# Miniprotein binders against q6w4x9r395to579: the designs that were tried, part 77

Target 1, 185 residues: q6w4x9r395to579
Amino acid sequence: GHCSLEGGSFVTTFDARPYRFHGTCTYILLQSPQLPEDGALMAVYDKSGVSHSETSLVAVVYLSRQDKIVISQDEVVTNNGEAKWLPYKTRNITVFRQTSTHLQMATSFGLELVVQLRPIFQAYVTVGPQFRGQTRGLCGNFNGDTTDDFTTSMGIAEGTASLFVDSWRAGNCPAALERETDPCS
Below, E stands for the ipSAE of ESMFold2; O stands for the ipSAE of OpenDDE; V2 stands for 0.75 times the mean of E and O plus 0.25 times the DockQ between their complexes.

## First folded at step 7 (miniprotein)

Design h10 (at its last look DockQ between E and O 0.02; V2 from the best seeds 0.00; counts 0 for: pae E 17.1 > 1.5, placed apart)
Fold by ESMFold2-Fast, scan of step 7:
Structure h10 (fold): chain B 185 residues (1-185), chain A 89 residues (1-89)
Amino acid sequence: as target 1 above (185 residues)
Amino acid sequence: DTLREEAERLYEEAKKLMEEAIRAFEAGNFEEAFELAEEAAWLILEALYLAWEAIEEGDTDPETLELLFEALKLAEEVERFIAKVAEEL
């Protein structure tokens, strides 16, 4: 399966459903029992300076009990807060520069991440067939669910996406997404 | 109508730039190919925004949704092309 994060805040799920959101937080992109050590792939969105786009992808994070690998739009790669020279290799993960514009994170467990650094910071996630029906997060459930009718109104997809996106906010960004208090007037 | 028309025009312009980028690449003009693809990427971003805004504002035409899907597909093709061109730079 293939999931893409493109053009500011557009996401196309593993089941090829596109949607857009306006959040400025860290979101769970992919969770699965197939990821070792309670692994999760996450996406960080912040306010965008791009015309017409309110938010844009600024970093991708792979988090497990052992690792916190951050790939940022500034071309900095860290693990557990420490900057790493590429190629960077762990037992199960290799991060390397594929081209002058692209970084790749390859894994031994069926997950591949490609990040475009320029001209627009974007991410592409590929998962093996063992992930079918076993994924959760912004990239969807990868089950070909027939209730997800792509001919249905995008207004419905957007309504569903807003609720869906909110459900996958990571707890490491509470300040940005805290519930609004009543204005003092 | 207006938002959809603008999205279509930007999408078609991006497609034309990609055709030019591919020809530049095949001719060995890698820097030109990269610049054309980079411009196409930004036009596609704008087209995606406008197509989505048309849908949010109540455009129920299936052609508008199809335009969104085609623009997303083109965005991915541009990304792959940029990666390929970057190998030559």
Scores: ipSAE 0.336, ipTM 0.722, lowest interface PAE 3.1, mean pLDDT 78
Fold by ESMFold2, look of step 8:
Structure h10 (fold): chain B 185 residues (1-185), chain A 89 residues (1-89)
Amino acid sequence: as target 1 above (185 residues)
Amino acid sequence: DTLREEAERLYEEAKKLMEEAIRAFEAGNFEEAFELAEEAAWLILEALYLAWEAIEEGDTDPETLELLFEALKLAEEVERFIAKVAEEL
């Protein structure tokens, strides 16, 4: 399964449902029992311009009981707050520079993250087939049905991306700004 | 005790440590600020683990997800603070 975070605000779910949103918060991209140590993948968005609709991805975070790996738009990779030289390896995770503009986080548990650093900070998430039907978050539930990809953190399927995205905020961040209708909705 | 209750306890301890870390930083005690914030980060990670474990074991209570959200937000604040303090060491 493939999920992508492109441009400043565009997401395509594991079930290929596209949407966009404008928010300045940390969001849960992917949560699954297939991730060891209760791992989760998160995306950090921040303001990138003057208007509320100008937001962009600024970091991707893999968080588990043992690790907090942050890959930021400033090209710094940290684990648990400490900057790391690349390639960086834990038992199950390797982070390395794929090209001058791309970093890759490869894992032994079926998660792969590719981060484009330049010219625009973007992220591409790939999960193995064992994740099918077992994911939650902004990347959707990976069950082959796009009508319930907007399932909120309380398990409610929503018809709009805005309510869905807001439910996956971390903390007391402001609600995402009103989002234009997806072209496909 | 439930997994959520233990996670809540650790989260509240982390908040207290961060308040102390901020005060130490304002006083110029940068080593102390760093140590306090680092301990808060460890407590937050444990709290996140316990909240996720509760969800995996079937806890669908909105309060558990709210705790997860609050702990993730605090984790972000703590990591920014640690980076700021590290510049002074």
Scores: ipSAE 0.000, ipTM 0.111, lowest interface PAE 17.1, mean pLDDT 75
Fold by OpenDDE base, look of step 8:
Structure h10 (fold): chain B 185 residues (1-185), chain A 89 residues (1-89)
Amino acid sequence: as target 1 above (185 residues)
Amino acid sequence: DTLREEAERLYEEAKKLMEEAIRAFEAGNFEEAFELAEEAAWLILEALYLAWEAIEEGDTDPETLELLFEALKLAEEVERFIAKVAEEL
């Protein structure tokens, strides 16, 4: 399954459902029992302009009981809040530079992350087949059905992205705005 | 062969090339050392690609990740060596 965060405010779920939202919060991208130590992948969005519609991805965070890894445009920060030189390795996670503009987080548990640093900060999440039907968050539920991708944290299927996205907030922030737009358009 | 197995093969071949490169360097054959090291660098890149592809396809074997780590270490070694050889050319 492949989930992408592109163009600042576009998301394509594991089931290939595209949508757009505008928010300035931290959101759960991926939560699954397949992630060890209660792991979760999160996305941090912030304002990129003066209007409410000018929002962009600014960081990706992997958080578990054992690890905290923050990938931003300029640095990789871990548990102790210190920037790390790459490659950075933990027990089952490695962060390394893939290209001059791309970082990669590789894991032993079926999660992969590629982050494009420039010119636009974008993220690409890949999960193994063992994650099918066992994911939740902004990346959807990976069950091959796009119609139920907007399932909230409370298990309610929404017809639009706004309430869906808001339900996956990991912090305090304003309500998200949505626009149904194909990220490839 | 699986993607991991292919990556492992390339990794081992790169290691052998680096050993030869080092011997060439010690013998004063700097051009040969450079060529061997460059070849090793390409093999390592291919190994990394294949290992990544394996993981992308859902390979959760710890050995695959370990291979990735070892390949990254070797890549760094190769780069340092190439820089060293270049100083002698």
Scores: ipSAE 0.006, ipTM 0.191, lowest interface PAE 10.4, mean pLDDT 87
ESMFold2 (binder alone), look of step 8: mean pLDDT 87; pTM 0.850

Design h11
Fold by ESMFold2-Fast, scan of step 7:
Structure h11 (fold): chain B 185 residues (1-185), chain A 89 residues (1-89)
Amino acid sequence: as target 1 above (185 residues)
Amino acid sequence: DTLREEAERLYEEAKKLMEEAIRAFEAGNFEEAFWLALEARYLIWEAIILAEEAIKEGDTDPETEELLEEAYKLALEVFRFIEKVAEEL
């Protein structure tokens, strides 16, 4: 299965459901029991420098109990806060420059990430067949059915992308603008 | 070399898929347009990887660099098209 993060604000799930994304936070892209050491793939979105109202992908993070690998749009790769020279290898993960504009993170557990650095920062996630029906997050549940691709972190299928995306926020981030206008009790 | 020839083949295949995707979009077949464009994206991605590998291995032919530049232009066009199609789904 294939999940893509393109054009700053566009996501295509593993079941190939497209949606547009607006937010400035770290979000869970992929959680699965198939990932070792409680691993998760995450995406960092920030305000776009070329558009006041738009957001863009600025980094991809692989987080587990052992590693926090960050690949950022400024072409810096860190693990646990320390900058690393490429190729960088851990027990199960290798990060290397595949081309002058592309980095690849290859793993032994069926996850592959390709990051385009230039001209636009974009990410492509590939997972093996063992992940079918075993994924959660912004990339969807990979069950062959697109009708439940907006399943929140609490297991509820939503009709809108906004509530779905909001449910997969990781860490403390400003609430979406829509929530800030909630009426007084 | 073989890497450049394969990259050219993939690039031309991606262009044909994009022509097909645009026709599907104009006909109102948004789901078909979307899947055709995703396939074109995959092929153009492979073309870029192979063209850059050819250059890394010592291919100094200006046509290979030109192919790489055209492949990146098509990739940008494809992702913008995919975003446009997604809005109709």
Scores: ipSAE 0.000, ipTM 0.117, lowest interface PAE 13.5, mean pLDDT 72

Design h12
Fold by ESMFold2-Fast, scan of step 7:
Structure h12 (fold): chain B 185 residues (1-185), chain A 89 residues (1-89)
Amino acid sequence: as target 1 above (185 residues)
Amino acid sequence: DTLREEAERLYEEAKKLMEEAIRAFEAGNFEEAFWLALEALYLIWEAIEKAEEAIKEGDTDPETEELLKEAEKLAFEVLRFIYKVAEEL
């Protein structure tokens, strides 16, 4: 399954449901029992200064009981608050420069992350088939049914993206503003 | 050295590392093959950046454009090799 965070504020879920929002917070992209050590993938959004979007992706975070890996738009990679030179390897995770404009985080547990650094910071999440029906967060539930992709952290299926997005906030932040747009336009 | 000469040296060093990576892979030393190939990839990307900078600064030599093209091709081949090695780890 493939989930994308593109153009500053566009998201396409694992079940291929597109949506858009504006928000300044850390959001949970992906939680799953398939991630080791209570792992979660998170996205940080902040006010954009240069893009045509009000807010934009500025960092992606992989958090577990063992690691807090942050990949930011300024091309800095940290783990547990310490800057790391690439390639950076742990037992199950390797972060490396895939191209001059892309970083990849490869894992042994079926999760892959590719971040585009330039010209716009964007992220692409790939998960193996073992994750089917076992994901929660902004990337959806990966169950093959797009009608329940806006399932909140409380397990309620919502009709609007703003309530869905707000339920996945990982900090004390302003409520998100929704914009229903095609991510390809 | 010029930016193009630096790019050429980095590109040649990367090719040597890839020969070592392939030999390590054939010997079943997958972790060694992975790190050698990854080191080669970083040298290739440094070569590409220096070649791009040379062109940006006014280098119109067709050899510089050809070096950039060959380095980009090698980077793709090295990435394919890294994916293959990662499957064995």
Scores: ipSAE 0.000, ipTM 0.162, lowest interface PAE 14.3, mean pLDDT 77

Design h13
Fold by OpenDDE base, second read of step 8:
Structure h13 (fold): chain B 185 residues (1-185), chain A 91 residues (1-91)
Amino acid sequence: as target 1 above (185 residues)
Amino acid sequence: GSEELFERAKELIDRAIEAARRGDFEEAKRLLDEAFKLIEEAARRGLDEKLIEALREAAKLVREGIEAGNPWEILEAKYELWRVYIEVKKR
C-alpha cells in the first residue's frame, strides 16, 4: 500500500483515494497493530501563508514507546531532542539520506517512508501486505475499498474529508477545512 | 565578540573538511556540531543576518555531504561557493 502527502494539502490513501484538506494540527497518518511498541506515524501541518487555504505539511513524526523520530525540512530529531547525523539507526529503524533532496526511513517491520525535503515538503508512505485491512488514520484502512476510507477514529464512515480528518487529530487544534487548493502552492 | 565566534566557526568548518580528507568522519561531525553552536551564538549576539545565514547554509551543505558519503573534494567545492560569498559580504 502506498499513501502520499503532496502539494501541501493533498492526500492519497493506501486504497488510492485522493482528497484534500486544510488544517494546522498533528494528525495520525497510520496506526496499526502491525507497528511494534504501539507505533504510529503522524503528520504535522502548519500555516504556510496568511489565508486559511495556505497550509502545508511541515513534519512527519514516528512515535512509539521506544522511539520518537521527527523529520522536518531542516533536521531529523529523535526522542532526546537533538538533531542526529545520518544515517541514524535504532533497533528496527534506519533514517538516511536517499538523495540530495530525499530522506528515507526504513524499518524491519514493513513500513517505509520517503520524504521529499525540497522544493516542496512531501511524504510517501509504503506498508507491506501484512498491513492489509489493519491500518487506521489519514492514509485509510488499506482494504481495497475506497468508499470506506473516511472511517473516523471511532469507526464511523464519514462522507466528507473534514470530519474524517478532524477525528484523527493528535492534539487540541482548530477544525480542518475542505477547500479547493492549488497543488503548486 | 560575535565576529570572533564567526571566524572560529569558519575555522572549524575548514578543519572538518580536513578531517574528512583524512577519513576521520567522526571528528568532522564533532567539529561541525561545534561550528553550529558558534554560529548560533554569533547570531544571538547580533552578527549580520546575511553572514550568519550564509555560514549556516555552508555548514549544512558540508554536513549533508558527509552524511551522503561525499569525498572531501566535493565537500570543499560545496563550501567554496559560500566562502567566496562570505568574503565579499565582509568587505
Scores: ipSAE 0.013, ipTM 0.201, lowest interface PAE 8.7, mean pLDDT 88
Fold by ESMFold2-Fast, scan of step 7:
Formats: structure tokens, C-alpha cells, sequence
Structure h13 (fold): chain B 185 residues (1-185), chain A 91 residues (1-91)
């Protein structure tokens, strides 16, 4: 299945449901029992430098009990807080430069991440068929039914993207400010 | 019926968006041409004008995005298609 984070604020789930949101937090993209060592893929969003009213993807994080791999828009790759030269290889994960504008994180457990660095920082998540019906997070539940793709962290199917997105926040971020106030007013 | 034509047109536009995003503009334009034919047929069969307008707008944004190399217009087209699709499914 494929999930994409594009154009700063657009997401397409594994069941191909697109949505848009605004946020300045770390969000859980993907959790699954298929990921080893309690692994999770996360996305960091912040205010866009191009437009003060917009937010954009600024980093992607893979977190497990063994690793905290961060790929940032500044083309810096760290693991457990230490900067790494590419190609960077662990037991099950390799991060390398696929092209002059793209980095790839390949894994042995059916997850692949491609990050576009330029002209816009964006990410593409690919998971193998073993993940079908076993994913949770912003990328959806991968069950072939788009009507329940907005399943929150509490297991409730929502009709709106805003409640869905807020449920997958991983940090102490003030979601109410972004929903209730116009930052340009 | 007309709802099946809507689903087929939506699928073709979504495939066109994916072709355009991977740089296959010839395939994207071919799929868009097929989508426009289904949109016209759905309109003749009495599909809701708001659904027809949404499909036409999405196809237009994809075409414009391809010509301009603008990822925002291509992604907006995909978002608009699914927004309308979900609204229709609620009915």
C-alpha cells in the first residue's frame, strides 16, 4: 500500500483517501504490530516559510526501541541524536541517497520511505501486503474501505479530518489554536 | 447508472493524477480524455450537476497542473474529488 505526504499539507492514505490539514506538531503516520521493536513512523509539521498561514512537513521520524532515525528538510539524517553520513546502515534499516533530490529508507520488514528534499519537502510511504488491515495513524487503516480511514487513536471512525488528525498528535501541541483562530487576522 | 459512471470517471482522474505525479504526462492526458467522455455521458444521464462540476473542476486542475508543473493544483484536484465523493456517499 502507498501513503503520501505532499505539497506541505496533503495526505493520501493507504486506501487512497486524500485529505488536507494544518498542524504544528509531531503526528503518528503509521503504527503496526508488523513493525519490530514497537516501531512507529511519525511526521513533524511546522509553520511554512513560504506562507505564514500554512504548515508544512519539516521532518520524518522512525522510532523504535532500538532507533530514532530523523530525516529533516535540511538534509540532515540523525539516529539517536547523532548525525550520520549516507549511506547509513543498521541491522534492518538502510538510509541512502536515491537521487540528488531524494533520500530512501529501506527496511527488512516491509516498510519503505522515500523523502523528496527539493523543491518541496515531502514523503512517500510504501508497505507490503502483510500490513493490510494492521495499520493505524494518519496513513489510515489499510482495510480497503475509505469510509473508515479517519479512525482515531481511540478506535472511533470520524467524518472529519480535523478530529482524526488531532487524535494522532504525539506531542503537547495546542490543536485548538489552529482550529479556532485565524492566524492571519 | 449515472453513479457508476461517476465512480469510473473518478477512478480515471485519480489514475491520471498518479501518472502525472510520476511524470508520465502522455498517459495522464490519455486517462483525462477518457474521463471527460464519461463525464459527458454521466451529465446526459442526469447525474447531479454539482458532481459533474466537481469532476470537471478536478480534471481541469490536473490538466493545468501538468502544463504548469504545479504540484499544488494536481493535489487540490485529488482532494476535491474525494471531498465530493464522500459528500455523495453520505446521501
Amino acid sequence: as target 1 above (185 residues)
Amino acid sequence: GSEELFERAKELIDRAIEAARRGDFEEAKRLLDEAFKLIEEAARRGLDEKLIEALREAAKLVREGIEAGNPWEILEAKYELWRVYIEVKKR
Scores: ipSAE 0.000, ipTM 0.182, lowest interface PAE 15.1, mean pLDDT 73

Design h14
Fold by ESMFold2-Fast, scan of step 7:
Structure h14 (fold): chain B 185 residues (1-185), chain A 91 residues (1-91)
Amino acid sequence: as target 1 above (185 residues)
Amino acid sequence: GSEELFERAKELIDRAIEAARRGDFEEAKRLLDEAFKLIEEAARRGLDEKLIEALREAAKLVREGIEAGNPWEILEARYELWEVYEEVKKR
């Protein structure tokens, strides 16, 4: 299955349902028991510099118990906060430059990520057939049925993209008025 | 049936979008021409007017996106077509 994050705020799920949202948070893109060590793929959205969308993808994160790989629109790749030269290889993951404008994260567990860096930052997620009906997050549940692609983190099928997207926010992403950190906390 | 023609026209528009995104504008235009022919046939066979309007608008946005080199119009076309399709299908 293929899932895409394109043009700032457009998403196409693994079941080929397109939707659009506005968001400035980190969102769970893909969770699955097929991902090792409690792995999850996440997408970071922020205010867009592109005139046709209010918000845009600014980074993609693969997080597990061992790794926090961040690929950002400024073309920096980090793992656990440390910048890495490409190609970068771990036991199960390789990040490399596929073309002058594209990076690829290949894995041994059936997940592939291609990131377009220029002219617009975009991401493309491919999963093997073992992920069918085993995915959760913004990319949908990959069950061959588009009617339940807006299944929230609580397992409820919603009729609107906004409720669906909000349910997949990473746990520490406050509203704009709350983004100022309390210096005493 | 007219619903089969809708699905075929939608598929051609989706393929035109993918061709345009990879820079194959000649293939995108060819696929759009095929889509317009199927849209006319679907209208002739009594397909829901709302779906016909959605197909025409989507094809128009793809054409305009190709002409302007604007990827947002191309993505907007896919989104708009799906929304109308889902809305009409659920009614």
Scores: ipSAE 0.000, ipTM 0.355, lowest interface PAE 10.5, mean pLDDT 76

Design h15
Fold by OpenDDE base, second read of step 8:
Structure h15 (fold): chain B 185 residues (1-185), chain A 91 residues (1-91)
Amino acid sequence: as target 1 above (185 residues)
Amino acid sequence: GSEELFERAKELILRAIFAAEEGDFEEAKRLLDEAFKLIEEAARRGLDEKLIEALREAAKLVREGIEAGNPWEILEAKYELWRVYIEVKKR
């Protein structure tokens, strides 16, 4: 399954359903029992302009009981809040520079993350077949059905992206909006 | 039937997007050309006008995006395509 966060405010689910939203919060991208130690992948969005429609991805966070890795445009920060030189390796996770503009987080448990740092901060999530039907979050449920990708954290299928996205907020933040987007966001 | 043509056209448009994202613009153009043919055939076979127009617009946006080298237009096209698709599936 492939999930992408592109163009600042676009998401394509594991089931290949694209949608867009404007929010300035941290959202759960991926939760799954297949992730060890209660692991979760999260996305941090922030304002990129003056309007509500000018939002963009600013960081990706992997969080588990053992690891906290924050990948942003300028740095990779780990558990102790220290910026790390790459490659960074833990028990099951390796973060390294793939290209001049791309970082990769490789894992031993079937999760791969590629982050494009420039010119646009974008993220690409790949999960193995063992994750089928066992994922939740903004990346959807990876069950081959695009029509139920907007399943909330409470297990309710929503018709709009905003309500779906809001259900996966990881903090107290403003509600997501579905508005016309600027090409810069 | 016309519904099948719709699905096939959608797939071709998506494949074109993927090809473009991979830098294979020639393949993307080929796929889009084929998609347009299927769209017109679907129209002739009586597919819903709204669906036809939606697919046509999506395909056009993808084409324009490829020609202009504008990834935003490609993303927009992908969004619009699926928006319409999901709308139909809910009916």
Scores: ipSAE 0.104, ipTM 0.520, lowest interface PAE 2.8, mean pLDDT 88
Fold by ESMFold2-Fast, scan of step 7:
Structure h15 (fold): chain B 185 residues (1-185), chain A 91 residues (1-91)
Amino acid sequence: as target 1 above (185 residues)
Amino acid sequence: GSEELFERAKELILRAIFAAEEGDFEEAKRLLDEAFKLIEEAARRGLDEKLIEALREAAKLVREGIEAGNPWEILEAKYELWRVYIEVKKR
């Protein structure tokens, strides 16, 4: 299965449902029992700096009990707060520069992440067939049915992306900005 | 004289990609139809054949992705469009 984070806050789920959102927080992209050591993939979004209503992807994070790997748009890779030279290898994860504009995180457990650094910071998530029907988060549930791809962290299928995205906020971040509450913007 | 047509076609394809990613397939198809018309006009005016081929491939991938429900063809269209942009910027 494939999931993408592109442009300024555009997402395509593992079941091929496209949507966009406006938020400035860390969000859970992918959580699954198939990820070792309570692993989760997360995305960090921030304001563009030019437009109040516009947000953009600024970092992707892989978090487990052993690792906190952060890949930022500044082309810095850290693990547990320490900057790492590429290629960087752990027991099950390798981060390397695939091209001058792309980094790849390859794993032994069926997860692959490709990050485009330039001209636009974007992320592409690939998971093996063992993840089918066993994913949660912004990338959807990977069950072959798009009608429930907006399943919130509470297990409720929503008809709108806004409620779905807000339910996957990580930590104590501020609530996502909602353009729907400002019809004049 | 063909640079303006190239930029307009590229913008329409990009807007079609965003519309398709949001599930607005009617708007995406409308934008693609406009893009194809500009691509053919640019080809008639002698725009670089490699650029024309790349624009046609990107537009084709978006259309096929919509028709087949294949998000990877839409994603590949973005890669083709950015590859064209990089190539033009380097010249």
Scores: ipSAE 0.000, ipTM 0.101, lowest interface PAE 17.2, mean pLDDT 71

Design h16
Fold by OpenDDE base, second read of step 8:
Structure h16 (fold): chain B 185 residues (1-185), chain A 91 residues (1-91)
Amino acid sequence: as target 1 above (185 residues)
Amino acid sequence: GSEELFERAKYLIFEAILAAEEGDFEEAKRLLDEAFKLIEEAARRGLDEKLIEALREAAKLVREGIEAGNPWEILEAKYELWRVYIEVKKR
């Protein structure tokens, strides 16, 4: 399954459903029992301009009972807040520079993350087949059905992205706004 | 079935996108080529003509986007593919 966070405010789920939202919060991208130690992948969005529609991805965070890895445009920060030189390796996670503009987080448990740092901060999440039907968050449920991707944290299927996205907030933030899914706008 | 092939083709297209973003353009091309093969097979197996055409167009847009280094074309292809798929599925 492939989930992408692109163009600042566009998301494509594991089931290949694209949607757009504008929010300035931390959101759960991926939770799954397949992630060890209660692991979760999160996305941090912030304002990129003056209007409500000017939001962008600014960081990706992997958080578990053992690890906290924050990948932002400028640095990789770990559990104790230290900026780490790459490659950075833990027990089952390795973060390294893949290209001049891309970082990769490789894991031993079937999660891969590629982060494009420039010119646009974008993230690409790949999960193995063992994750099928066992994921939740903004990346959807990876069950091959696009119509139920907007399942909230409470297990309710929503018709709009805004309510769906809001349900996966990791903190107290303003409500997300849904916009037209037009990549040219 | 034909719909299964369609879904597989979609995933291949997205895999191609990821490969391209990772700088592996050869893999991206390979994946797209495979996607086109599946599209044609789906057509032969009786998948809806509109869906087939939309899928072809989307795949072409992705190819062009990758070749041109234009992420917007790739995004457009994603949305176009999804839009058509949803419309067909509702029928």
Scores: ipSAE 0.022, ipTM 0.358, lowest interface PAE 4.9, mean pLDDT 86
Fold by ESMFold2-Fast, scan of step 7:
Structure h16 (fold): chain B 185 residues (1-185), chain A 91 residues (1-91)
Amino acid sequence: as target 1 above (185 residues)
Amino acid sequence: GSEELFERAKYLIFEAILAAEEGDFEEAKRLLDEAFKLIEEAARRGLDEKLIEALREAAKLVREGIEAGNPWEILEAKYELWRVYIEVKKR
């Protein structure tokens, strides 16, 4: 399965459902029991300095009990806050330059991340068949049905992207635009 | 290489869609014109035919959506581009 984060704020889930959102936070892209050491893949979005997108991807984070690997749009790779030269290898993860404009994070557990650095920072997530029906987060549930791809962190299937995205925020940061404007008032 | 031209053309199409959604139709048309130039250059450099046709179709649908004032065609262009991209990447 493939999930992509492109064009500043566009996302396509593992079941090929496209959506766009307006958020400036760290979001959980992928959680799964198939990820070792309570691993999670996360995306950091900030106010966009790029054309016609209010927010854009600025970093991708792989977090587990052992590692916090951050790949930023500035081509800096850190683990647990320390800068690393490429290729960088741990027991199960290798980060290396795949092309002049792409970095790859390869793992032993069926997860692959490719990050495009130029002309715009983008991410592509690939997971093996063992992840089918066992994913949660912004990349969807990978069950072959796009109608429930907006399943929130509480297990509720939403019809719109805004509530779905807001439910996958990691940490203390601004709410989605719809909540700030209070559409219920 | 041709893959860099593909990514640049794709970026310009997404930027054109965003400009159109925000009502900036002049900028959307400018971005599409640039995208068409990059698509033809990528075709000359031997980019995968499925990717070339996906980019051409997406750019065409966005242009038609802008000209007709029909948001459905813009949404359809997004969906078709994503579907073909995923199909090609599976290989």
Scores: ipSAE 0.000, ipTM 0.202, lowest interface PAE 14.6, mean pLDDT 72

Design h17
Fold by ESMFold2-Fast, scan of step 7:
Structure h17 (fold): chain B 185 residues (1-185), chain A 91 residues (1-91)
Amino acid sequence: as target 1 above (185 residues)
Amino acid sequence: GSEELFERAKELILRAIFAAEEGDFEEAKRLLDEAFKLIEEAARRGLDEKLIEALREAAKLVREGIEAGNPWEILEARYELWEVYEEVKKR
């Protein structure tokens, strides 16, 4: 199955349901029993400078009990807060430069991530057939039915993307208004 | 018939999007020129106006994105093309 995060605000689920959202938080893209060590793939979104999008993808994170691998739009790769030179290899994960504009994270457990760095930061998630019907998060449930692709973290199927996306927020996400305000507002 | 021309035009636009995303603007423009020719032939053979408009808009967004160096227009073209796929599935 393929899931894509494009143009900062567009997502296409594993069941090929497209949607847009506007959010400035870390969101769970993919959780599955097929991921080792309670692994999860996450996406970080922030305010966008692009006129037709309010928010954009700024980093992708793979988090497990052992690893926190961050791939950022600044082309920096870290694990557990330490910068890594490519190719970077762990027991089950290799991060390497696939082309001049693309990084790839390959795994031994059927998950593959390709990140486009230029001209815009985008992510493409591929999962093997063992993930069918066993995924949850922004990439959907991979069950072949698009009518329940907006299933929230509480197991409720929503008709709109906003409630679905909000349910998959990870960590603390204070509003910009609580930390700082735009001088022009 | 018009359906065969429509499928070929969609394929050319998708290939142009991939070429543009890889930075191969010469190949992308070549594919777009071929796609525009097929779109106009499909229109002459009676393909549905909504499908023709969607194909033209997708091809136009790719061309404009290349000319402006604007990756968002190329991305918008991909989603315009997706709407064409969904409309065809209904038929």
Scores: ipSAE 0.000, ipTM 0.142, lowest interface PAE 16.4, mean pLDDT 71

